# VH-VL binders against LIM domain-containing protein F (limF), part 32

Target 1, 197 residues: LIM domain-containing protein F (limF), of Dictyostelium discoideum (Social amoeba) (q86i44)
Amino acid sequence: MSGQNILKCKKCQLEITNKIITNHNSDTFHEQCFVCKLCSTPISDPYFTDKETGDFYCAKCEVIRNDQSKPLRESLGFCSLCYKYFRQNEDILTIDLERYHIGCLKCTICKKGINNEKYYREKMTSKLSNYCCEDCFEKVDKCNGCNSMTLGQTLLAMGKNYHANCFKCFKCSEIIKPNSPYSINKQTNTPSCQKCN
Short names: E, the ipSAE of ESMFold2; O, the ipSAE of OpenDDE; V2, 0.75 times the mean of E and O plus 0.25 times the DockQ between their complexes.

## First folded at step 23 (VH-VL; framework fv_pozelimab)

Design r01 (from e01 with heavy chain D102E; at its last look DockQ between E and O 0.61; V2 from the best seeds 0.00; counts 0 for: pae E 3.9 > 2)
Fold by ESMFold2, look of step 23:
Order: sequence, then structure tokens, then C-alpha cells
Structure r01 (fold): chain C 197 residues (1-197), chain A 118 residues (1-118), chain B 107 residues (1-107)
Amino acid sequence: as target 1 above (197 residues)
Amino acid sequence: QVQLQESGPGLVKPSETLSLTCTVSGGSISDYYWTWIRQPPGKGLEWIGRIYYSGSTYYNPSLKSRATISVDTSKNQFSLKLSSVTAADTAVYYCARADYLEYYFDYWGQGTLVTVSS
Amino acid sequence: AIQMTQSPSSLSASVGDRVTITCRASQGIDDDLNWYQQKPGKAPKLLIYAASTLQSGVPSRFAGRGSGTDFTLTISSLQPEDFATYYCLQDYDYPLTFGQGTKVEIK
């Protein structure tokens, strides 16, 4: 007979024979296995995983799990990265109205905390950015499309580094996706998509 | 693994400046609060102040006018200067490390006695 | 500044005794309370943080309890190596402040 693929729940390792729940990484789960450990609600982004137990936690329960014994801090708010409450009179880092513990945001290169003196940012989404400290900025590779630093999203094309959205057809300016076919004009060293070649 | 070691003169004259250095080995000075704590002979512990490795400081209000803590990341060291000392400043001085999330002191130096006397 | 008051200032006990030391904060500090042990000529050693969390390598006979303003350190069965001075520390707000210490002596 023909080959078949058995879907297994990443949480419990058992076969999924009914409804399949898929996260943004394409992992598959039983419906009852992809719920918050504390409140049992279905998981949605953002969520957190305990690396030792494999249990999942929703954002609200992650704050509770981290700081359940610190009710006086509740009114001070929490860090948008680690989901732990701030302390009284703590130094914090604020970027785009989001607040962070002073050491929670790290340089992508050296892993030291970003401070408020000087940093460089590569936005990935409206809510997600990569950061680089001043010392490491001088060493970072640049995108050959836009000449800005490449910290997170990179592809190698024509022997050079690009952001995913910066490798474009020379003729029509449409993005050439990773692993999509393209041609190279060797006179100008420029790429062209299939439609324009 | 991480080790802290205090160094500096053991005897300081009244009205002069006490100056101590803490050398950090087995770990980086980055991403931590670096703290000075003292203990007069036979007495309890007093928190002097701390510095984040990027330079932000906080001092005990009782010592704020006289204490300065600084960090030298290139040497993996931080220091304390206490000006206008008197006999009341005679103590064992400890350096200690605290995380930026949890402020308990996980590593301490062995302590160094500084005596303020003529 | 938040004042930390320990009691008793000293106590005498025998090996095997249950020992309880109290620490009171002048205001609420959640569970931001550490316990340290100090032997003569040595730096303090962390025993307990977050009021009740035992530091790695610390024997299970040590237990911390409390939240808010009232905290206790209990040694369930005193051992010869436990004769030392014990300090509480609040790490809720600056300046960080220690209690005045409790000396546990051999009876």
C-alpha cells in the first residue's frame, strides 16, 4: 500500500487520531495537550514552555508562575520580555512604550544587555525586534539590498547577505523568495525573477 | 566558579579617602549589580551601595555624600571610594554580586578589614 | 529605609534542638526576604531567598516562612556546623537593609 505519515503529539508523543492543533512552528498536538497548565485554556500566542516538564503557559499565567508571591509588585507592571513584575524604583528600559528590565534585552551578537546609551535595532514585526550594541555594530554584516545590518532574518543570495524582503528582482522589484528560481544578468550582476527572465 | 576578591590599603587616616577594588574572575562583569557591604568589628552588616555594570548607581542615603562606586569593565573590576573617613568607618568591607532580576547576593568576596586610625 | 528587626539577638541551643529566628519588616515587602549564615572570619552565605526558597546545597533542615512583614527561619534539628550568626535581608526596595543578626551558640 502507499506510505502514510502518522501524526504524533509533540507534548505526549502519542498518535493524534482526532482534531489536530498546530502551533506557528508546525508542531502538532492533541487539543487537550495544547492548553495552559494553570488555567486549562487553549494556548494562543504568546505562550511559554517549561523546558523541564514540557508544560505550556499562557501569558497571564506566566506572570503568575513567575511572581505569584509578589502581590505588592502587581501595580508596577511587568517586563514585556520575561513577564516578571518590576521592583520598586527599578531602572528600566523603555522602547516604543514597552518596558523591560534593564538587562533583559540582549545584543544579538555579544549577548550583553542593551542599555539606554546607544543601541541599534532591526525590526522583525510590529512587536519583535533584534538589537545590537554599539561595539558590535561595527562588526555586523550589512544587507546588500538596503545596506542596513542583518541580525535575524538573512538569506544568502549571489554570494551575499540579504534581509528576506530585500532580495528583489531588478526588473520588477518583486521580492524573490528563498529557494525561488531566478536568473542573473552577468553584465550588471543583477537578479531577475522567473516572470522577468 | 565566579570569584570576587577585595584589595586595597588596610589602614587609612581620618579625613582621608578609603579606596577599595573588587576583582571579578571566572565570570563577566556584564549584566549584574555589583555591591559593597561592610561590617564593623563585632557588629552587623550594612549595605553601602551598588553599581550596574553600565554605570547606574544607588547609594545608602547614610553614605550618599561620601561614597562613590565605579566600574572598569576592561579590567573586570569595580571599586569603592569613601571620603572623609572617621573611626566609625572601620569595618570589614565585602564586595558581592546580585542579579538584575533577583537581588540576593550569590557571590561574596572574602572581605578585607580597613582600619581608620591616626 | 525599611527597618528589619530580628529576634532574639542571641540564643543557646543543643545539637538536635529546633531553633526558630524571626525577622520583622517595618512595612510590607512581599516575599523579598533573604536569610544569610555567617561563621566567624567568613563572608555571609546565602541560605534562603524569596522567603522560602532554599539555595542549592543548603541542607533541608533549614526552612523559611512568611510574607508581608513577618518571617521566620527554622532549623529543625540543629547540627554542630549550624552554630553561627544569622541575618535576614530585605531586597524589596533600596537601600537594601539587614536585620541586626541572631547569634546561635552551643548550650
Scores: ipSAE 0.322, ipTM 0.698, lowest interface PAE 3.9, mean pLDDT 86
Fold by OpenDDE, look of step 23:
Structure r01 (fold): chain C 197 residues (1-197), chain A 118 residues (1-118), chain B 107 residues (1-107)
Amino acid sequence: as target 1 above (197 residues)
Amino acid sequence: QVQLQESGPGLVKPSETLSLTCTVSGGSISDYYWTWIRQPPGKGLEWIGRIYYSGSTYYNPSLKSRATISVDTSKNQFSLKLSSVTAADTAVYYCARADYLEYYFDYWGQGTLVTVSS
Amino acid sequence: AIQMTQSPSSLSASVGDRVTITCRASQGIDDDLNWYQQKPGKAPKLLIYAASTLQSGVPSRFAGRGSGTDFTLTISSLQPEDFATYYCLQDYDYPLTFGQGTKVEIK
């Protein structure tokens, strides 16, 4: 059995009574509050947070921020993680048509650099892909919903980890959102949404 | 706090190989360009080359044929070898840490003087 | 290689003076310029990176400006501990190259 908590917007600190946006840190926002500081559009994956101000930036605007004083580097391309343009003759790693600074792509678990062809990738809803090296893969917990590795934010329910979109009602298969009420069948140990219980 | 310390012979004969080691303490060799820079007496600074902890190297073209930089992560050290030295290679040699994105040198060794003389 | 030219090679100034050092690159280097301070017998010390970002712990009297080919380091009010040699460094392209240095001497 789980109850509903009052959700507050991390940005404006007011209660959320309409659509809830949840980021990768499990922070909740009003739809109108989770927008890019530069272009004022709703944030989509991937996005970045300014460490000093806490403002959010979409991927496009992050590139602009990173390149405002580097117009000569535009032709060289930019890192798929940090969105900084590459320098001439800079060491880069190319994976799946994406390019990275050699120090940007790291294993989510052990934090060692990914520099070989043996890696695993997990895409997230609100962040760039997480990567796992071969050594850590077998040690990584798997999602009870989809049986794939869980590298980013997960939901713990019934003693098991789930991707956010993998925690579903056993009866209707609808996604049970974080902090939403649900019931547990004691015999089957499966969740049911509020509509189905 | 991260500290760098150069070590090696202060005197090398002409045509021989200069060998220096930089020992890093207070942090692991990772995520930085570990760099060698030299300064002849009374002159300016010259970038020699760098190595990433993965082994990726880049050398100044002026020294590429003679310079070899290596890294030993197990010992938390990286080294410079400069072959066929002449009097022109007499300098204070510095090891430094460089950020892999911004490329600035935030930590330096104290430097070690290497004199090339017969 | 990209050439960095500093000016002047040396200057004499008094405590409290405003000092300006310039660095010119032989080609555009965006904002990939660092400034270092070196005192006799010591390793260089990072002052500014990315042309204008002040390194942590560096006094606010130091300021870097510029982009493209022309850069300046300014000391708003010279202090006794500021007498040293200053170097610019470009990190736009390999090989990294330093300016020839500017010696700031006491008048």
Scores: ipSAE 0.495, ipTM 0.789, lowest interface PAE 1.0, mean pLDDT 88
ESMFold2 (binder alone), look of step 23: mean pLDDT 92; pTM 0.939

Design r02 (from e01 with heavy chain S54T; at its last look DockQ between E and O 0.67; V2 from the best seeds 0.00; counts 0 for: pae E 4.7 > 2)
Fold by ESMFold2, look of step 23:
Structure r02 (fold): chain C 197 residues (1-197), chain A 118 residues (1-118), chain B 107 residues (1-107)
Amino acid sequence: as target 1 above (197 residues)
Amino acid sequence: QVQLQESGPGLVKPSETLSLTCTVSGGSISDYYWTWIRQPPGKGLEWIGRIYYTGSTYYNPSLKSRATISVDTSKNQFSLKLSSVTAADTAVYYCARADYLDYYFDYWGQGTLVTVSS
Amino acid sequence: AIQMTQSPSSLSASVGDRVTITCRASQGIDDDLNWYQQKPGKAPKLLIYAASTLQSGVPSRFAGRGSGTDFTLTISSLQPEDFATYYCLQDYDYPLTFGQGTKVEIK
């Protein structure tokens, strides 16, 4: 059979023959399929999916959808994780200029709260992060490229864990994509891309 | 299934300190607000206060000078101390769980009657 | 503190009746209102939260309505097990406060 590659939209399952839109998970969509249900703005991180309908919502509209019946709370602001308005006189956790409900910020592994305790952060995008408490950090694998924890999507390369953007050619520093060929200098234990090999 | 059970002395003398413990089973104490509520015999319900496992507390202003709520995460328990009690503190005392977002009480203990003599 | 006033304080009704209980807040509380049922010698049981959301396992004959200051609990067809005292609770702001209760008795 021919090696023809037909891109399919993750939302509607139909062929994409025009402009393609790709999310942070490398899923592909029609331009018109990856928009906010309420405001039609193109989706970017963070975004939310209604499990029943498959519709997408941008962060701003998720606040509206969560709190339609709570107009008195609008001026109190919202949590940077769950996008729900705060209550009067609530305990609010501020970390790195972001505000959270007490208890919303949790260790990705053990699900206990990351209140004012020591924690570790793995940024997946500018808006999405994994968090890890000190106890769980002692037990997780670290990226062999940057030495940070690897709770998100990782590559196994040369028998070691890497973030997708941390596995780079030693000679040119360009990212070696998943499933791309590369060679290994066994004396230095360093990878090189096909171009630099 | 989460279960809560109050324990402590059922009789307390006036001017002494009422002490109760709520034991939590079937769930982690670290994820919720843990609450004390009381009901004098034949009367309505009064919210006393609540604690998060990190020690963050809020008390009913009517009781704040006398009430102390504490948590022992190693025993999965939280406690109420009410000092300088009078006959007006005679009530059934309940412990309850409240979610940190929605604050309704989805799980309650069975309640324990504490009587203050005279 | 936010005061919650229930009406009536008691009522008598027959099996099959439609029963309505009212709760009024001393200030706006959005939809941050719960309804609890309490039978003699037992802890309260959550029926409804967020003014209108039915708790899991609660029969659909229970319905809550309202927002702001005025709220109602309706039992569309009273059953023998529904004879109890009903309390509203505001969870808008501390201290959390209950209404005084409404006792529903068999006629």
Scores: ipSAE 0.213, ipTM 0.650, lowest interface PAE 4.7, mean pLDDT 85
Fold by OpenDDE, look of step 23:
Structure r02 (fold): chain C 197 residues (1-197), chain A 118 residues (1-118), chain B 107 residues (1-107)
Amino acid sequence: as target 1 above (197 residues)
Amino acid sequence: QVQLQESGPGLVKPSETLSLTCTVSGGSISDYYWTWIRQPPGKGLEWIGRIYYTGSTYYNPSLKSRATISVDTSKNQFSLKLSSVTAADTAVYYCARADYLDYYFDYWGQGTLVTVSS
Amino acid sequence: AIQMTQSPSSLSASVGDRVTITCRASQGIDDDLNWYQQKPGKAPKLLIYAASTLQSGVPSRFAGRGSGTDFTLTISSLQPEDFATYYCLQDYDYPLTFGQGTKVEIK
């Protein structure tokens, strides 16, 4: 969005005048502000926010935090969504070699628990998968690039939603990264990267 | 705000079955362990068991052979049945809501006294 | 089952006093410990969960500490409304088990 609106960082509350990081909630951050509190690396999805401090933690460091607090539960494994270790005799759901607390696996759209065999999965490379129940599947917006459902973070361009890796230059087929400049062909309504302009 | 209310007979004869129902209002039965806890007069608290809205149950081994917990999502209720009761089962019975991750009981019913007597 | 032992069983204190209650688990329970307050004729009320996290609406004079097997509930300055029975609960493993309780009485 090319809007000239002053953007403020959700973390430090200061104006962003350089690179803008936008999370799945459409909150904006400085690049240096959207980092893991533990490892200080840039945050990627999925990430966790401490409810008390507001600090961010990457998935890896969240597991470490849980390990530090739950040393006796390491052998039981942890939830693929919340990364908390399982308790003895706890109810868990196993889907595609991933394990979840029974209350953690929910439809991304309606937030109802996924507890049946009828569900759809949006797989993201090295990211947390999103799930959609059967009832919501037909109502979910599809990616204009790949025509599959869009449940997680998407890019809005030309009035259409794209997976990050699905927004590509019409001319060279290279991925146009978020916040990268691109041009729109007015006749075909297709994007072209800066190199192809 | 979520409210829980126990209901059932306050008097049960020995060898009979104690039956209680907890009605949940102000929220739907979902994403929590709905729990029964009891407290004999002048004594401490005892965890009886819990049920998830999907029907998954776990019982205290001390009561497993006698306790049955069920849920009715359409009525927003869950129930406890305790068979073959004795005087030792005389207690205030509480229903409570527990978080499914941290297991803390954030909402309680007011409790109902059940006396086992001939 | 994991056994929870509270100490003392009862104590007498005055308003303004610092009160400390201890709960010991028969085995390691990490930080899976809750503290409840119960007044006569009332249901227990959640004070602290995850050993040290204060429940919303609970006064800051209440504090929980500990991990593993030894836990403490501290009331920094006892208030008139704090005279009650306190229970610890472990939620590390099934069955969930309570301590026997600590009655805090007026001196």
Scores: ipSAE 0.469, ipTM 0.771, lowest interface PAE 1.0, mean pLDDT 88
ESMFold2 (binder alone), look of step 23: mean pLDDT 92; pTM 0.943

Design r03 (from e01 with heavy chain Y52W; at its last read DockQ between E and O 0.57; V2 from the best seeds 0.62)
Fold by ESMFold2, last read:
Structure r03 (fold): chain C 197 residues (1-197), chain A 118 residues (1-118), chain B 107 residues (1-107)
Amino acid sequence: as target 1 above (197 residues)
Amino acid sequence: QVQLQESGPGLVKPSETLSLTCTVSGGSISDYYWTWIRQPPGKGLEWIGRIWYSGSTYYNPSLKSRATISVDTSKNQFSLKLSSVTAADTAVYYCARADYLDYYFDYWGQGTLVTVSS
Amino acid sequence: AIQMTQSPSSLSASVGDRVTITCRASQGIDDDLNWYQQKPGKAPKLLIYAASTLQSGVPSRFAGRGSGTDFTLTISSLQPEDFATYYCLQDYDYPLTFGQGTKVEIK
């Protein structure tokens, strides 16, 4: 029983016996282990991980890490995609009050820059989006659950594309996760999760 | 392998307009700044101006608004027009590519001499 | 416009020598400085950007240092192919400006 219920901090690999902090991936941490390495503030979105050390960084400290040699730029602000400072008098792309280097925002399909051209957006989080240029939009697959474009992670189910959160049990409306078993009502062509069958 | 090639008349009369075209091959003109730089014979380099491939420009104020840079993405080309030229505009003219994050020039054309004389 | 001043204007050195070229900006420019090499009759070639980052394919004998207003290019062991004129360029703010150049002559 103890091996089944022991929670370990992903940062330090020691057992968590106190308050448990959980991230987007359901990883668990001690409260003191899920803080910015440079400023020690508790981590919230957006945050960044150094893959070699496992250290976490908040947005402002990530900009400092990326551009520590460029202190004169601190007052100019930073790009919401690459988290590097802007240059004096450079071209800036602004979308929904977020600022980007003119070349940082790219079509997810063709990797062409998003500029004064028409574009389409798929919001991934409140602060992160995927973009698609007009030419690529005409050929992008759409989710069979919500009929919106699929630029990010997708699930193939019943021979059709779905967003991961759009493939749901017809009976209980719970998300049917990838690799989870499900049944199909052949007459209505609707999925049911294992618990509803 | 990106290559840049300048083309245009090598001789221009005073008060006329110098016109050069840079053709980009081995890569797309998209997603870069495109730049004109000149060097009078025996002298140093002078930055003329640049264009983002979608049209945004900036020019050296020293040219007193005589320079115009344009881009034609369908032909993978960008161009320089310099109006009201004098003998002081005699130079080798280079086109160059610059990144949008670090403005270094990683690819240059071979240069073309333009002489201004009557 | 930001003025870039190079020194010396020229130098002569032997193969194997260590040479240093300096570049001074008229104001602080962080590390927004490039070094270019130009051989007679050819276009400039990028050596170093961001003051100290060596461009791919450039020999490791070239090294850049500095930030703020004072920058150096060092060639640790001069080779015959290093005969050229060297230019610094600030890319901190428009208009971009070059130093006046330093001619390196191989004795």
Scores: ipSAE 0.540, ipTM 0.819, lowest interface PAE 1.9, mean pLDDT 88
Fold by OpenDDE, fold request of step 24:
Structure r03 (fold): chain C 197 residues (1-197), chain A 118 residues (1-118), chain B 107 residues (1-107)
Amino acid sequence: as target 1 above (197 residues)
Amino acid sequence: QVQLQESGPGLVKPSETLSLTCTVSGGSISDYYWTWIRQPPGKGLEWIGRIWYSGSTYYNPSLKSRATISVDTSKNQFSLKLSSVTAADTAVYYCARADYLDYYFDYWGQGTLVTVSS
Amino acid sequence: AIQMTQSPSSLSASVGDRVTITCRASQGIDDDLNWYQQKPGKAPKLLIYAASTLQSGVPSRFAGRGSGTDFTLTISSLQPEDFATYYCLQDYDYPLTFGQGTKVEIK
C-alpha cells in the first residue's frame, strides 16, 4: 500500500485526519472548512472564492453579495455562470435566454471564451453543458455510438470514444459500464456484454 | 510574463492617419479587452477605446468618428488608427490589457510618443 | 460621460506622512473605481481596483475606500518611491474616464 501522504487543508493549512473534501482543482479540505461563508452550507459546484479572504460562497449567496455591493447594477442582471452583475454596455452572450459575460463561457477544447452564437453544445448528465467554438468543432472527436460531439467524460473502448451511455451491447443494447467485462466479436468488431457473450 | 509593446511612427502630419500597433508577448491575446489610452504632454490620461480579442469594439465618443481599433490574433497584435489628426492628437499612446470582469488595466506598454507636426 | 474629479491637484508631503487623495464621480458608480500610480516617463501602474482591492505586489500602505460617488486613496506612510502622480479611473460605464490626476511632490 503506497505510503499515505499527509493531506493538508487548503483553507486552514492543517492536517486532514477525517473526511476529505476534494474540489475540482484537486485541493483538499476539511469538511467544516469547505462551507459557504454566508449560509454555512457545504459547498457544491458552482462556488466562488473571495480573492481577498479566501472564503467560499455558494452560487445563491454570491448573488446576494452582488445585490448588496452593487445596487446600481441590479437592473442589468447577472451572469448565469459567475453570477456577477453585468456592467452598463458590457458584451454579453445570450444562450437559451441565459446571459453570460463574454469570456465566461469557455470552449472545452481550446479554453477560449465563446464569443458568439456560433457554437456547439454537448449536454451532460449533470444538466451542465460543454461548449465548443466553431473553430474547434472539426477537431472534436465524435462518439462512435451516436456520432455526436464528445467533449465531456468519454469511454475509450475498442480504440474509439463513446459517451458513457453510448457504449452498448450489440446483442441486447444494454449499456456496458466502464470497466465492465465485455467480449468483442472478431468478425463484426462489435461488443457484447457478459450476459450475451 | 505578459508584455506589451507599442510600435509606429513618432511623427504624423496634420490630416493624416495615425497608426500604431501593440504587440503582446508572454501570453495569449484571448479573453481580454485590449485598450488604447493616450496622454498629451503634461496632461492627464484619456481612454480611447477597447477591443475584445474576437473583435467587439467600444470607442470614446470624443474619438469615435476617427478611431479604429483592430486585432490580429494570428500575430498576437492589436492596432489603433486615428484619422484626420491635428496637433491636439500629440500624445504618448499606451496600449493596455483589461480584464473582462474587473476592467482594470494590469499590463501596460511603455508608451510611444506621437507628434503631429507639419 | 461620467466625470471624475480628483482633489487636490497637487500636494507636498514628507516621507512618513499620511497622504489622502479624493476622487468624486459625477454620478454613482458603485465600487467600480481603480487607482493608478504614474511616474515620469513611465506607464501608469495599477494600485487598487474595485475601489478597495489591493493589486498583487502593491504595498499594504496603500488603501482604497469608498463607494457610490466619493472615493479615497490613502498612503499611510509615504515612502520615497511614492512620489508620483495618481489617477482614479471609473469603469462603471463607457467611456472609461480618468480623474485629472494628483501629483504628490516632495516637501
Scores: ipSAE 0.743, ipTM 0.907, lowest interface PAE 0.7, mean pLDDT 91
ESMFold2, look of step 23: ipSAE 0.392; ipTM 0.741
ESMFold2 (binder alone), look of step 23: mean pLDDT 93; pTM 0.944
OpenDDE, look of step 23: ipSAE 0.580; ipTM 0.833
ESMFold2, fold request of step 24: ipSAE 0.489, 0.518, 0.171; ipTM 0.797, 0.813, 0.611
ESMFold2 (binder alone), fold request of step 24: mean pLDDT 93, 93, 92; pTM 0.943, 0.943, 0.943
OpenDDE, fold request of step 24: ipSAE 0.728, 0.741; ipTM 0.903, 0.904
ESMFold2, last read: ipSAE 0.367, 0.490; ipTM 0.739, 0.802
ESMFold2 (binder alone), last read: mean pLDDT 93, 93, 93; pTM 0.944, 0.944, 0.945
OpenDDE, last read: ipSAE 0.722, 0.711, 0.712; ipTM 0.905, 0.895, 0.907

Design r04 (from e01 with light chain Q27R A50D; at its last look DockQ between E and O 0.39; V2 from the best seeds 0.00; counts 0 for: pae E 5.6 > 2)
Fold by ESMFold2, look of step 23:
Structure r04 (fold): chain C 197 residues (1-197), chain A 118 residues (1-118), chain B 107 residues (1-107)
Amino acid sequence: as target 1 above (197 residues)
Amino acid sequence: QVQLQESGPGLVKPSETLSLTCTVSGGSISDYYWTWIRQPPGKGLEWIGRIYYSGSTYYNPSLKSRATISVDTSKNQFSLKLSSVTAADTAVYYCARADYLDYYFDYWGQGTLVTVSS
Amino acid sequence: AIQMTQSPSSLSASVGDRVTITCRASRGIDDDLNWYQQKPGKAPKLLIYDASTLQSGVPSRFAGRGSGTDFTLTISSLQPEDFATYYCLQDYDYPLTFGQGTKVEIK
């Protein structure tokens, strides 16, 4: 299996011939396309995407973007996920000292709001996590690399589910990226990266 | 599309408990505030309270000691009980849906008149 | 609780007239103000949310303005189907409270 050395930018759909930027979902972008729409700085986690335009916003600019029509509102802080200000007397979900609207933090599987006490977390980055409610946890596939649940982006390799960072060469333990070439030892059912072939 | 339908007795005797059920069809009861609102004949609208499917409730302080809102996710329904009713509780009762993030009511039931009399 | 005062309580108008209804909050509510239309025997219908955002399917002749404590609903050219009672609602803080209503009647 081989042959994916040049990728298209998900933002503009044009070939990437220079530095390739990847997000937490393994999407690929030009460096100049993965920037905040308002301030033009390079995007890092957390960031936000306008569903209609595909534009990206950094966390600071998302607060500004959400606030521009409500300058007189008394500040009660904002949700750590959607970065919109809280209303008076809202139901607030608190996890690890972060505050969220009651419905903003959702189970990845069933899309219901997460309860304070009955959830499972899959960290994707130091700043982003996927969540799973108790009912859905018993139904979710497990990563064949680390045995933890797979909620976010997964890859199917050798008929098994893996986190993107958990599918590794048997010989050198280096990560085999999605769609990267690798060989399979059919007797041991183990993968080897191109370098270790 | 989502539809809401109120059901329950149209006549309730004084001092008894008014019980209404709202059936939600064409959508899930999850991730919304499910709300009761009433309108006495010829008068304005009064917000009674709301529930999130996890059980979180808020009630109008004017009714807090008498009102109970509950949800049954398996039946896609939520309900209102109002205890110790008097003639002042005669009204058209509406159920309505509100977004948990922005509290506007985009879908309403047709309303049901509940009369409190002997 | 936040009190919502509408003005006028009623008005008479002809088809084609420009109609303006005001709503005043007893304290600042940012733009957390909705407008509803109610016809006799019917449930209220959402027209405007967040003070100025038109709900899907609502004609562009309806416009909302304001922030803080003072809000208006304007119907730029009144149509026969617009004769109804209009209510504002604040959703800034519990309990949610409606204005007393403004009845728009045919002259």
Scores: ipSAE 0.101, ipTM 0.600, lowest interface PAE 5.6, mean pLDDT 84
Fold by OpenDDE, look of step 23:
Structure r04 (fold): chain C 197 residues (1-197), chain A 118 residues (1-118), chain B 107 residues (1-107)
Amino acid sequence: as target 1 above (197 residues)
Amino acid sequence: QVQLQESGPGLVKPSETLSLTCTVSGGSISDYYWTWIRQPPGKGLEWIGRIYYSGSTYYNPSLKSRATISVDTSKNQFSLKLSSVTAADTAVYYCARADYLDYYFDYWGQGTLVTVSS
Amino acid sequence: AIQMTQSPSSLSASVGDRVTITCRASRGIDDDLNWYQQKPGKAPKLLIYDASTLQSGVPSRFAGRGSGTDFTLTISSLQPEDFATYYCLQDYDYPLTFGQGTKVEIK
């Protein structure tokens, strides 16, 4: 038995009554509140948070903030994770056509750098990509919905982990959103959304 | 707390090779640029080079032909070799730790004086 | 290599004085500048990184400012323990390069 809780926007502290945006930290926002401070565009992952002000920045605007020397960035490139420019002769890791500072790309589980040829990637639509080294892969829990590894934020339901988009109503196959009410069939141990109860 | 300590001979003859070792304690050699810096007596600081724990090195072009930096992760040490030394290489040599993104030196050894003299 | 020029090379000041040291880079280095303090016979100590971020444990009387090519270190009220040599360091590009240093002496 799961009930709906009142959700408040982390930015404006007001109740959210319409569309809910949830970030990597499970913080909830109004759609109009989760926008880039510079361009005022709705934020898509990846995004960055100013530690002092709490403001959010989209990836594009973060690059602008991090690099005042555009010519150098254009010539040397920038990291696909932190979006800082590469220094001359800096150590760079290339993975899946993306470039990273050494040390930026780490296993989500053991926090060691990804330096080998064998790695696993979990890409979520609204989250930063997570990586897993070969050693940790077999130890990683799998999503009960899609049977792929769960590295980032997951939803725990019925004692099992789900990707956010993988927790679906057994009857209508619609995604059950976090903090939305649902029922559990005790015989089949499957969830049903409020509409299908 | 992380500590760095330089060790090696304090006297080296001209044309010989200067060899120093930095021992790291209180933490493992990982995720940092382990760096050598030197300072001639009464003068400023000169960046020599760095090594990542993976073995990747970069040297100051002024010393590239003579400097070799290595790392031994099993001993939690990294070392500097400087070949064909002259009096100009007389200096206090420091080992230091630097972040791989923000290349500030947050931990330093005490430094060791190496004098090049016949 | 990027050249870092500090000014002045030396200065004399009294306890309580406001002291300003400048560092100029030969090219733009964004905010990739660090400030170090060195006392005789000791290793340099990190004061400020990213041009203006105060290192943990460093007194608030120290302040760094600047971006691009011109940077300043300010000691708002000089204390007896602040008499030392100060160095700027750019970490924008390899090789890393220091300023020539500024010696702050007691008047």
Scores: ipSAE 0.366, ipTM 0.714, lowest interface PAE 1.2, mean pLDDT 87
ESMFold2 (binder alone), look of step 23: mean pLDDT 92; pTM 0.938

